# Designs tried in a protein design chat: VHH binders against Intermembrane lipid transfer protein VPS13D (VPS13D). Part 6

Target 1, 283 residues: Intermembrane lipid transfer protein VPS13D (VPS13D), of Homo sapiens (Human) (q5thj4r3276to3558)
Amino acid sequence: LKIFISAPYWLINKTGLPLIFRQDNAKTDAAGQFEEHELARSLSPLLFCYADKEQPNLCTMRIGRGIHPEGMPGWCQGFSLDGGSGVRALKVIQQGNRPGLIYNIGIDVKKGRGRYIDTCMVIFAPRYLLDNKSSHKLAFAQREFARGQGTANPEGYISTLPGSSVVFHWPRNDYDQLLCVRLMDVPNCIWSGGFEVNKNNSFHINMRDTLGKCFFLRVEITLRGATYRISFSDTDQLPPPFRIDNFSKVPVVFTQHGVAEPRLRTEVKPMTSLDYAWDEPTL

## First folded at step 24 (VHH)

Design k5 (from q1 with L101M)
Fold by OpenDDE, fold request of step 25:
Structure k5 (fold): chain B 283 residues (1-283), chain A 125 residues (1-125)
Amino acid sequence: as target 1 above (283 residues)
Amino acid sequence: EVQLVESGGGLVQPGGSLRLSCAASGFTFSSHWMSWVRQAPGKGLEWVATIKYDGSEKYYVDSVKGRFTISRDNAKKSLYLQMNSLRAEDTAVYYCARETMKWSPHGFTYEYDHRGQGTLVTVSS
């Protein structure tokens, strides 16, 4: 006996977050969801159909309760499952005067093919993806948390191994959404300056150690669908953005304009050259 | 070893004030968010207040907002809770807790990875 299960919509969660779905303005959650869906993301597609004929054919979703047990997840604005792409902000209200949490989720709807011609594949994607194509173990932190930490990792950081890709969500939406990176396998590596990740871009990020030595990674930010992919790669085969040549007989010291931090000063010895990239990409 | 030692609890009349202290040791105090939590008799653990590592941000549960003030002295590795206008419902064992944030691909969470033995605050006429 072969049992075939079909639904007009397959909801595929690739966000890394637990998501709960229902028809917009419906009284009950969509069928096929259990307590486990509140706790962690489902690895299996959710078969979805609009069961309430009195309500519009719109879907809504919220964060599962497992991530923030003391928080109250809110339902997002309704969205169509019949085609297109979009982004929804999922909010979680916290206790007291704690800032609310916001998770931005990408939505991509595609028609199935072949035996799935009558099925729409709905992919819920993270808004951001870290792609470590470098040879280094990398640590990532939001700028506000990385500030002042020096070589230490803040409480909230993400680490990635070479060749690894991980999704991330901003811990604090009320803070500047600037990403910092650090080489974890380089002794005394200090956190980079903060850089934006919400637009296509390509640049060298500069990281210094406690002795002022510079280390570079190439950062490439690309929007694909609803996800910004932030790729990090080695710069061995790439020219640096700047080459500083001191042809004089005296040492020259320079700093990026607007940067007052002494650690970010660079001395160029007489008759020497060095590679350089901005210490603070947002300035 | 991480140690948190609360003090300052006691009996106080409604409307009274009390100042709790917490002495921290065994970790870099200035790098951690700190919190006060409380447990009333027969009730579960309740979050009261949280303070950022540099003291620039303070958060309170609604029931204590405007009455309680959380503060810290990083040089002394101490956490404080000034409690004013105390009410009967504030009666609880108060714990100093180290708050940690875990950031992962599956989201971020806040946890109390260490807490002291607590100090009893009784508000009664």
Scores: ipSAE 0.590, ipTM 0.808, lowest interface PAE 0.9, mean pLDDT 93
Fold by OpenDDE, last read:
Structure k5 (fold): chain B 283 residues (1-283), chain A 125 residues (1-125)
Amino acid sequence: as target 1 above (283 residues)
Amino acid sequence: EVQLVESGGGLVQPGGSLRLSCAASGFTFSSHWMSWVRQAPGKGLEWVATIKYDGSEKYYVDSVKGRFTISRDNAKKSLYLQMNSLRAEDTAVYYCARETMKWSPHGFTYEYDHRGQGTLVTVSS
């Protein structure tokens, strides 16, 4: 006997995180969820329907208890399963009045096809993805942590090998959400300035070594569904955003306006030219 | 090699005070969050306090708030725990621990990637 089971909504978890779902303001969690869902992400879609007719047709979700056993996951703001793309912040309260851990989850709703035409597929995805398309090993850090670290890797940094992609979560959501990058395989490379990653964009990021030499990566930020992909690539075949030409017989020194760090000062020798990109993209 | 060496433990009466120290070496101390954790007899490891790399943020478990103070000297690569108004329930081996945020495909977590040998604090009348 073959039984066809249908539900108006399929909840698909692609975040890598354990998620628990509930109708907003409902007394009980959605059916089909068990202890295993608290511990690890489900690879199977959760069949979901609004079972409580007295409550609004909104869904809520929280982090499973398995990832932070000492913490208390909170339910996020209700969201519609009939919409397009969105994002929800899932908070885990920590002990000792430590700042809560926050996971931003992307939500992308699509209609099923074929025999699933009456089914709405709701995809939960990570909000940010780092994609290293460069030839370098790269380190990433939130600006607040990277500030003043020089060539050292701060706590909470992420490293990526060439050709790899990794999910990114902000360590501290109460700090500015600016990303910094460093070349790990270049001697004495210091951290870049901070840049935003929550909008489509394309630019050169400048990284200096302790001697003031500049290194560039091309950064491309693209939104696909509910996920921002931040791609880093080499710039060998790309023109720099700026070319500085000194046709005089004396050296010329320049600094980006608003930048006080001496290591970010540039000298252009007489009768020479150099490529340049902003040291601080947000200034 | 990363090393953490605790000192300052001992026997103290209830209501007394102790100051624990931790000497760090083998890593950039000023770039890491540091924590004190403790293990009482017959109990599991318990978080006590955490301090930011620049000392601007401090967090405590509820049971020690107002009594314990965590501090650090980055120039000396040292971590401290001032313990006042000690109670019998504070009896434990206290460990200096380097706290780290670790990325995983299944989320990010706070871990203690290095811990010292510990120093025993006994509060008894």
Scores: ipSAE 0.488, ipTM 0.762, lowest interface PAE 1.2, mean pLDDT 93
Fold by OpenDDE, last read:
Structure k5 (fold): chain B 283 residues (1-283), chain A 125 residues (1-125)
Amino acid sequence: as target 1 above (283 residues)
Amino acid sequence: EVQLVESGGGLVQPGGSLRLSCAASGFTFSSHWMSWVRQAPGKGLEWVATIKYDGSEKYYVDSVKGRFTISRDNAKKSLYLQMNSLRAEDTAVYYCARETMKWSPHGFTYEYDHRGQGTLVTVSS
């Protein structure tokens, strides 16, 4: 005997994180969730319905306990499952006076079609996705961690191979949310300046090696649904944002305004030209 | 090779004080978060304190807050733990550890990729 179970909502977790769901203000977690859901992301949709008729039709969620065993995940602000898209901040209180962790989760609701016309598909997605469309192995880090590290990989860094994508969460939400990138396969490549990733944008990011040579990637930030996709690509087919032409017989030295780092000073030799992009894109 | 060598442990009466030291070598000390962890008899490893690579941030487990002070001297590649108002429950082997925040698609975790041999702190009347 085959039993077909239907639910008005299918909760689909694409965040990579374990998520636990509950009707807002309900006493118990939503049915169909077990210990395994605390430990790892569910690969199957959770069939969800508002079972508590005394509570509003809002859903809440928290991080599963598996990621931070010593931490305490908190329930996020209630959200509707009938809406279009939104974002919720999921907090994890850490032990001691360590700063809390915050995971921003995108929510996208779509109506089913055909036999699922009465079903809402609710997609939980990461707020940020790093997409490496370049030919380089890339490292990513939050600016505060990357600062002063030179060519070393700082705390919380992540890496991605060419052609791959990776979910990104900010290691420290109390720090500036600026992303840095480094070419891992370029010898002595130092970290880029920090750039924002929470707004549609497109620009060249500049990375230098320890000798001052510049390397560029094209960065494209696009919001799709509730997820910012940050795409990195090679710049071979793209003109640089700036071309500096020195037609004089003397060398010209310049630095981006507000940048004090000596390694970010550029010398343009007499009768030469060079391509340039901002060393610190947020200045 | 990464090396961490703790010292300063010993026997102390309740209410007493000790200062632990850790000498680091084999890595860029000033680039790493450092932690003290401890293991009491019959118990698991417990986090005690963490200090940022530049010393600008210090974190403590609740049980030691206000009593212990973590500090570092990057020039000397040394980590310190000043322990005041010691209690019996502070009895443990204390380890100097290099703390790392590891990223995964499932989030961030803290781990100690290197740890010293430890120094015993015994608080007893």
Scores: ipSAE 0.739, ipTM 0.882, lowest interface PAE 0.7, mean pLDDT 94
Fold by OpenDDE, look of step 24:
Structure k5 (fold): chain B 283 residues (1-283), chain A 125 residues (1-125)
Amino acid sequence: as target 1 above (283 residues)
Amino acid sequence: EVQLVESGGGLVQPGGSLRLSCAASGFTFSSHWMSWVRQAPGKGLEWVATIKYDGSEKYYVDSVKGRFTISRDNAKKSLYLQMNSLRAEDTAVYYCARETMKWSPHGFTYEYDHRGQGTLVTVSS
């Protein structure tokens, strides 16, 4: 007798983070979770059902204790498992007066098909994914950490090889959520300006080297489900957003309005043209 | 080579005060978060305080809040810890450490990639 134990919900963790689940306001954690779930993400779906009939059919989750042993993970706001997409902020209270860490988790609910028509697959996904489709090795940092670093990588940076993708979480949620990028394989490449990654968009990001030469990447931000995919690609086959033509016999110097940093000044030689993209995309 | 050299430790009575200093060299001090950590006899390493590179943010372990003050002088490449109202439980070797936030897909961790040799603080009657 193959007893097919069918659970109404399959919780699938794709975040890369350990997650612990329970029914909202329940006294105990959901069954089927063990110490290993506190330490690392589960590769297997968690079969979930609402066991407490006295509580509403809402689910809550928190970060597992394995990531921040000295921190206290908090339960997020309850969410439905019956359909739709959403986001929950999972907070970890740190020791002392350090700011709490916040992990944004995407939730995507899909109905099963066929024999699983009565099962909802709930996918927990990272809120941000960096996708390097360029030919360059890329470094990423939050703007606050990239400031003043020049060609150096701050302590808190992420790197991606060409063709690779990586999950992205903000190191400091209390700082501006602006992402900076740098070409790691270009000599003396300086960090880009900070750009937002929480809305659909497409633009050229400008990076300069120490000599003032501009390098471009195409950035495409697309929301799929509950995850923003930030894709970076080469611009060889794309026109730049701006071309500056100097038809005069004298050099012309220009800067982006609102940008005071001297290294972001551009000189256009007489009778020459220059491709350009904004140095500070948020201005 | 990154160097961190602590000083200022010693014997002090309960309720007393000490000021620890750390001299940094071999790296851009003004660009790094700095921390004090301590290790009491028979215990593991404990975080005490952290200060942002520009001094605009300071964080403390609960047990030292209101008693200890972390500060820095970037021009002198120096880190300080003013310890007031010292208690017996504050007895430890105190280390100056360069703090690094490791950014990974699996979360964030604080690491001390460099630490000095330490200075002993003994609080005893």
Scores: ipSAE 0.543, ipTM 0.786, lowest interface PAE 1.0, mean pLDDT 93

Design k5 (from q1 with L101M)
Fold by ESMFold2, look of step 24:
Structure k5 (fold): chain B 283 residues (1-283), chain A 125 residues (1-125)
Amino acid sequence: as target 1 above (283 residues)
Amino acid sequence: EVQLVESGGGLVQPGGSLRLSCAASGFTFSSHWMSWVRQAPGKGLEWVATIKYDGSEKYYVDSVKGRFTISRDNAKKSLYLQMNSLRAEDTAVYYCARETMKWSPHGFTYEYDHRGQGTLVTVSS
């Protein structure tokens, strides 16, 4: 006897985390999931179909309960398995009034040609990857954690060596979703302004030392499958977007409009020039 | 050398109060989230309370919420736990800890770097 097994959806877990799936609002988890799936990611695709005909054709997922035994993983907002790329925040409720742990999971649906192909591959991956293509050791933090830290690295920072990458998840969903970066191998380098990472973009990011000297990285944000890759590279071959030339005999001081921070004032000495990029890229 | 020195424990009757102190040195205290953790006799380590590096956010395990107050003085590099309405279940060695949240492929983890001897709190009739 030869038995052929197939399903309309193949759920592929590339997050590294244990994930449990079910039809949204269904009473039971999808078939083919067992206690080991609560503890570690499955390396095999989950063959999925909508078994509950009384519920909408939406899928949901949660973190496996084994990695936070004192926590209560919640089901995320339902999502379509036919909808292309997306993201979901998977929350684990913690004891006490402590904020939930949140994992940002990217969703990428790969359909066959046309609607005549019944099988979709649905890929789940970490939503953000920080890719350090610069010559510097970099530190990263959510803006609220980096605020007021000067040259220090706050709790919840992540670092990468040159040529390395790291998965990133927002430590707090209730803070602004703005990333900051700092050169760890430049003395007295202060955190950058916050920037968004949830859209394709390309720009220079400005970091300063305690004397106000600007340092730049090129930031390139590209959605690749289910994951935003945020790449940081040296600017040796790319000038910053602005050059300020002072052809007068007097020093000129300028600030970015809307930026009140006194250390972000810039002096251009008489008869000199300096390179500049916005201190606060979201303004 | 990082040092955390706890004090203020003792024997107290149910319903009583104690104030724990922690003196910190050897690191930039004002840059760290700080926690109190405790270990009851024969039990594992339990998280009690956490305070943000600037004091603006405070979190408590449910069993102590409304009875305990965490605070800090960054100028004095000191962490405090005011414990009111003490119960027998609060009997434990209390440790001052630096809290870190770490990301790994296996998920977020809170780590509690407690280096002191702790201070014993005994609540009994």
Scores: ipSAE 0.439, ipTM 0.732, lowest interface PAE 2.3, mean pLDDT 86
Fold by ESMFold2, fold request of step 25:
Structure k5 (fold): chain B 283 residues (1-283), chain A 125 residues (1-125)
Amino acid sequence: as target 1 above (283 residues)
Amino acid sequence: EVQLVESGGGLVQPGGSLRLSCAASGFTFSSHWMSWVRQAPGKGLEWVATIKYDGSEKYYVDSVKGRFTISRDNAKKSLYLQMNSLRAEDTAVYYCARETMKWSPHGFTYEYDHRGQGTLVTVSS
């Protein structure tokens, strides 16, 4: 006899992290997962079906135990394998109720093709990729950690060299999900204002040095499958969104409406011009 | 050059109190989370308490909660551990440690990238 094996869902782990799956609220992990899956990412797809007919058709996942031996990985909120794009925060509970370790995992569901037409392929990948296409060494941090740091790099920052990429996860779920950037190779460069990364977008981001001089990067945010790619590039050939011309014989000082920070005031000298982009993109 | 110097250890009876101090130098103290860790005789390193860089968040291992208080003075670049109602099981070398969050392709970790030489606390009758 001839036996053909198929499953309605193929779970494909592209996160680089160990992941364990089960049907939400089921009593046991999905079949085909071994202790090796607790320690490292499996390269093989997991063949998955909803075996518990008394529970809704929802899947859940957690980080494998091997990367945080003293932590307790938690199961994420249940998600449908029949939906489109999604994201989940996977939390590892730490001793003493310390802030949990957070992994932002994107979910992308694709229909099978050809002989796999009856199968959904579900791809799990890091939700955020910071892609440095600029000529600068860049530092990144969640806004709450960057606030008040001046030219210093706070805890929870991450950096990348020109032409390099890095995976990013939010250090805290309970802080605003706003990213800040800083030019590490420009003397006395201060952190940018916070910007959102959970939507396709394209804009200039403004950073200043301690003397108030503005520096710009072009930010391009595109959802590619399960992952937002957040690209940073030089603006040398791009006009900034604003140009301020002072045709008077006296200096003019301006600020972005709603920004109270004194260092973000800008002087335009008599009979001169300067280029500008919002200091606080979310205002 | 990062330097952490602990002091205030000693011999106390059960139920007694001690206050540990840590003098920090060679880094921007007010920008770092700080921890106390301890090592009991013949055992590994145990996390005791952590304080946020501005002092607004404090965390404790369950065995010391309600008895120990972590604090900091950023102007003096000093970290403190007030230890009350001491028990025999609190006997250990106590270390002041600088904590960092570190990301790698294989996982996220909290790491102590610097610690002092330690101060001995002995709790005995």
Scores: ipSAE 0.201, ipTM 0.628, lowest interface PAE 4.7, mean pLDDT 85
Fold by OpenDDE, fold request of step 25:
Formats: sequence, structure tokens, C-alpha cells
Structure k5 (fold): chain B 283 residues (1-283), chain A 125 residues (1-125)
Amino acid sequence: as target 1 above (283 residues)
Amino acid sequence: EVQLVESGGGLVQPGGSLRLSCAASGFTFSSHWMSWVRQAPGKGLEWVATIKYDGSEKYYVDSVKGRFTISRDNAKKSLYLQMNSLRAEDTAVYYCARETMKWSPHGFTYEYDHRGQGTLVTVSS
């Protein structure tokens, strides 16, 4: 005898984080969740139904206790499972006067197909995804942490190999949400300027080595569903955003307006040309 | 080799004050967050205070707020903990620790990748 258990909602966690779910204003957590769900992301869908008929058909979620044992995860604002896309901020209160942690989770609801036409698939997705389509090993860091590090990686960084993708969450929400990138396989490569990743965009990011040589990556930011995909690719087949031509017999020095850092000054030799992209994309 | 050496511990009466020091070597001190942690007899390791690499941010556990002050001198590669209004419950071995934020796809956490041998603080009448 095969018993088929059906649920109107399948909750699929693709965030990389442990999540705990509950009907909004319910007294107990949703069935089918155990201690393991507090510790790590579940790879299996959670079958969910609104069990409390006295409460509205809204779902809430929080971060599992496993990743921040000393923290206190809070329940997010209720959300519908019946369609659409959205974002919820999941907060974790830390000990003492440490700033609260915030995880932004994308929600995408799709109807099942075929025999699952009456089932809603609810995908919880990361808000940001880094996609390395370049030929380089890349390091990523929030601007505040990358500042002043030179060629060194800060304690908090993420790396990705060519052809790989990685989910990331902002480590500090109280800092500017600017992303920096560095070529890990280029000797003496210094961190790029910070750039925003919360809007569709396409541009060249400029990285310099300790000798002032410029290296470029093409950055493409695209919103798909509830996730911003930040793609990095080589620029060998792309024209640079700027070409600087010095047709004079004297060297010319230029800097991006608003940039005072000496290492970001560029000298163009007489009768030479060079490719250029902004050192600070946010200026 | 990374080294952290604590000093300044001792016996003090309730209400008294102590100043702990930590001498750091073997790494770029000015680039790292530093923390004080403590372990009371029969208890686990407890976070006490953390200071940003440039000293612009300071964080404290609730039980020591208003009584303890964390500070640093990057030129001297030193970390300090001024402890005032000491209580019996502050009795512990105090450790200087280098704090690291681990950033991963699964979230971020604080870790102490290096810790000194500790200095004993005893608060007793």
C-alpha cells in the first residue's frame, strides 16, 4: 500500500541558509521540520499547508539557529504563497551591541505542471549570485573590508573559480553595499573600486596592479526572478569604454574626477594610447 | 608566527579595577579585528568585547557594558581591556583573540583563529 501525501505548497530552499517556516501568527512551526533544519539548508522540499484556519493564509520564516548560535533569529513579515515574487528581510539579533544581521531572501512562486497543477512551488532564492564567466579566479569582498587591503584578501571574502557560481549575502548591512573584485591569479592585483549590484547594469570594472597596470572585467548585472545575477567575463573581445590618446610630445597625467589616491593616477606617454575604465564606478 | 600574550590579571576586590594588556606579534595587527573572551571556572568560553582594526567600532557583551572598555594601540601592537566595577561573576581567565569574520554562501560567522594563553582575573572579597 502506497500512501501519497500531497501538499498545496512545496517550499524549496535554494538560499544556502537554514530556514524555518511557520504560518504567520501560528503558535507552532510548520510540520516536517526538525533540528536538522535549524542547522543547515534542507535539500528536500518542505511540504507546507495552512493548518491553522483561524489565522490568515500567510507564511513567515526565519534563519535557523545553526549558523548563529549566539544570535536570535526573528520572524519576517508575512508573505503569500499563492503567486508572484518578492523579497523578505530576515533579521538576526546579535549579542551585546553588535549590529543586527540581515539576510535578504527572494521568494518566487510558480505553479506546478502536469499532475502538480494544483501545487505551488515556492522557491526561496538568494538575493545575489556571483557568476564567474571569466578565465580568472576571482575574489570578492564588500568595499569596507577591501579598502586598504591592497593585494591581500580580507578575512571576509569569497572566491570563485572560472565557470563557477556562488551565492553571497552581505556581511554588513550597515555598511555600503558595494562589491569589490580582484583577480587572484594576476600577480599584485589590487582590489577594484566598489560597485552596486542591486540594479540592472553593464560596465567594465577596472583593477590595477601595484605597478599601475590596468586589468578589466566585463560586469553584467541582471535581475532574474528575485535574484540579481552578477556575471563577470573577460574583455578580450570587447572594446574598452575609453581610449586615451596622447598625440603630444609630452607625457600627460590624468585621474578620474573625485579620485585622489595616487596609485589611481595614469600617465600616458607621448604619442601613445591606452585603454581605460573608471577606477571608481560609483563616482 | 602569530603570538598573543596577555598580562594584567590578578586578585581584586569587588568594585575594584584592572587593566588587561595584550601584546601582539607575527601579523599585521592594524588590519585585524581583536577581541577579548573569557572562561569562568566550569563554564564555556564567553565573548566579552570586540574592537575594529581602526578602533572606530567597539562592541560589548551586555553584562560588561558601562564597566569595561576595549581599546587598542596599533603602533604598539597592543590590545587593552579596562575593567571597572568588577564583580565576582567577572572571575575568569581572560584571553586576547584575533577575530575573523568568515564570509560564505552559507552565511557569515565570527571566529577566533588565534588566542593567547590567557590571564587570570579573580574578583573576591
Scores: ipSAE 0.767, ipTM 0.897, lowest interface PAE 0.6, mean pLDDT 94
Fold by ESMFold2, last read:
Structure k5 (fold): chain B 283 residues (1-283), chain A 125 residues (1-125)
Amino acid sequence: as target 1 above (283 residues)
Amino acid sequence: EVQLVESGGGLVQPGGSLRLSCAASGFTFSSHWMSWVRQAPGKGLEWVATIKYDGSEKYYVDSVKGRFTISRDNAKKSLYLQMNSLRAEDTAVYYCARETMKWSPHGFTYEYDHRGQGTLVTVSS
């Protein structure tokens, strides 16, 4: 008989989605989970211990069954509750041959303090948060859905009011993980080029109206806990990455190398200047 | 105003074929994912097939895979469903729909915007 002492873990679901946990490859789900956990996010932390001594100390999770009645949630790749921050993709197999739905869930491990120094809190949060700190109402879409939309919003877009935030998950994990943005309160504003969100970064994003006028937002991407916060703010007090000065008496036309769209050509009139940022930030 | 007009239904014997058509107007057809959904008598609406806005991806419910083919003609703003090897359980009113994927904190969901009268397919001997 060997007695194993395992520290208890508090699992805290901040994702807004129903989550079910178990020890990886164990026979049963973790104790204290009921039908309500299948249907909606639990309001209370879950006390978790590694009960199966024949299996490694790894945890796994899935989406609760209640939000996709025709789907089959799968268990994610096992993760350690004793490690640092991480991320897991939670898949729901859809009926027919539809691609699976993927929920990216951030994992943030925090050690207990004071009287509870031997406990561990593990926070589960959505992987991406779109934070609109600009003065505009913004629309967002994965690039493949935004392509060819002009000034329209594709089905499945998501939006934010100024000062508001929304959770984001990629509609298709098998498409390029590129986000596009559009000013909704500029009537003829066209979608931006796609940009990556999976790394800390800071840059200007360019959107144009149908007449070719450039509009800029500052994008700041910062990992905070288990969540990338993608913040969008006004650029009124920031210099743009480029300024194009035409000191000649004739108009000058330029384009970003590798960008074929005719509307993304830029004319600089004689004896004038304009501000610019890349139309396609990934080129 | 969005309009979706289904046609091509009828009475057919088991093993037979039909081709359904949907004429679309009042929206940018080439920008929308399109679906066929059906409703058997006394039953709820069920998804049948979906096609990407450019036709490059097609998805089918398991019960119709290998028998049905969804297609579209963006120049004609038309959606089609070729139904082969029809079975009695395929009997339903078939609707053309715009498919929308929506995100919320409660998860992804698909919505089917169907507004035509549908076209009745009856499979019986």
Scores: ipSAE 0.537, ipTM 0.798, lowest interface PAE 1.8, mean pLDDT 86

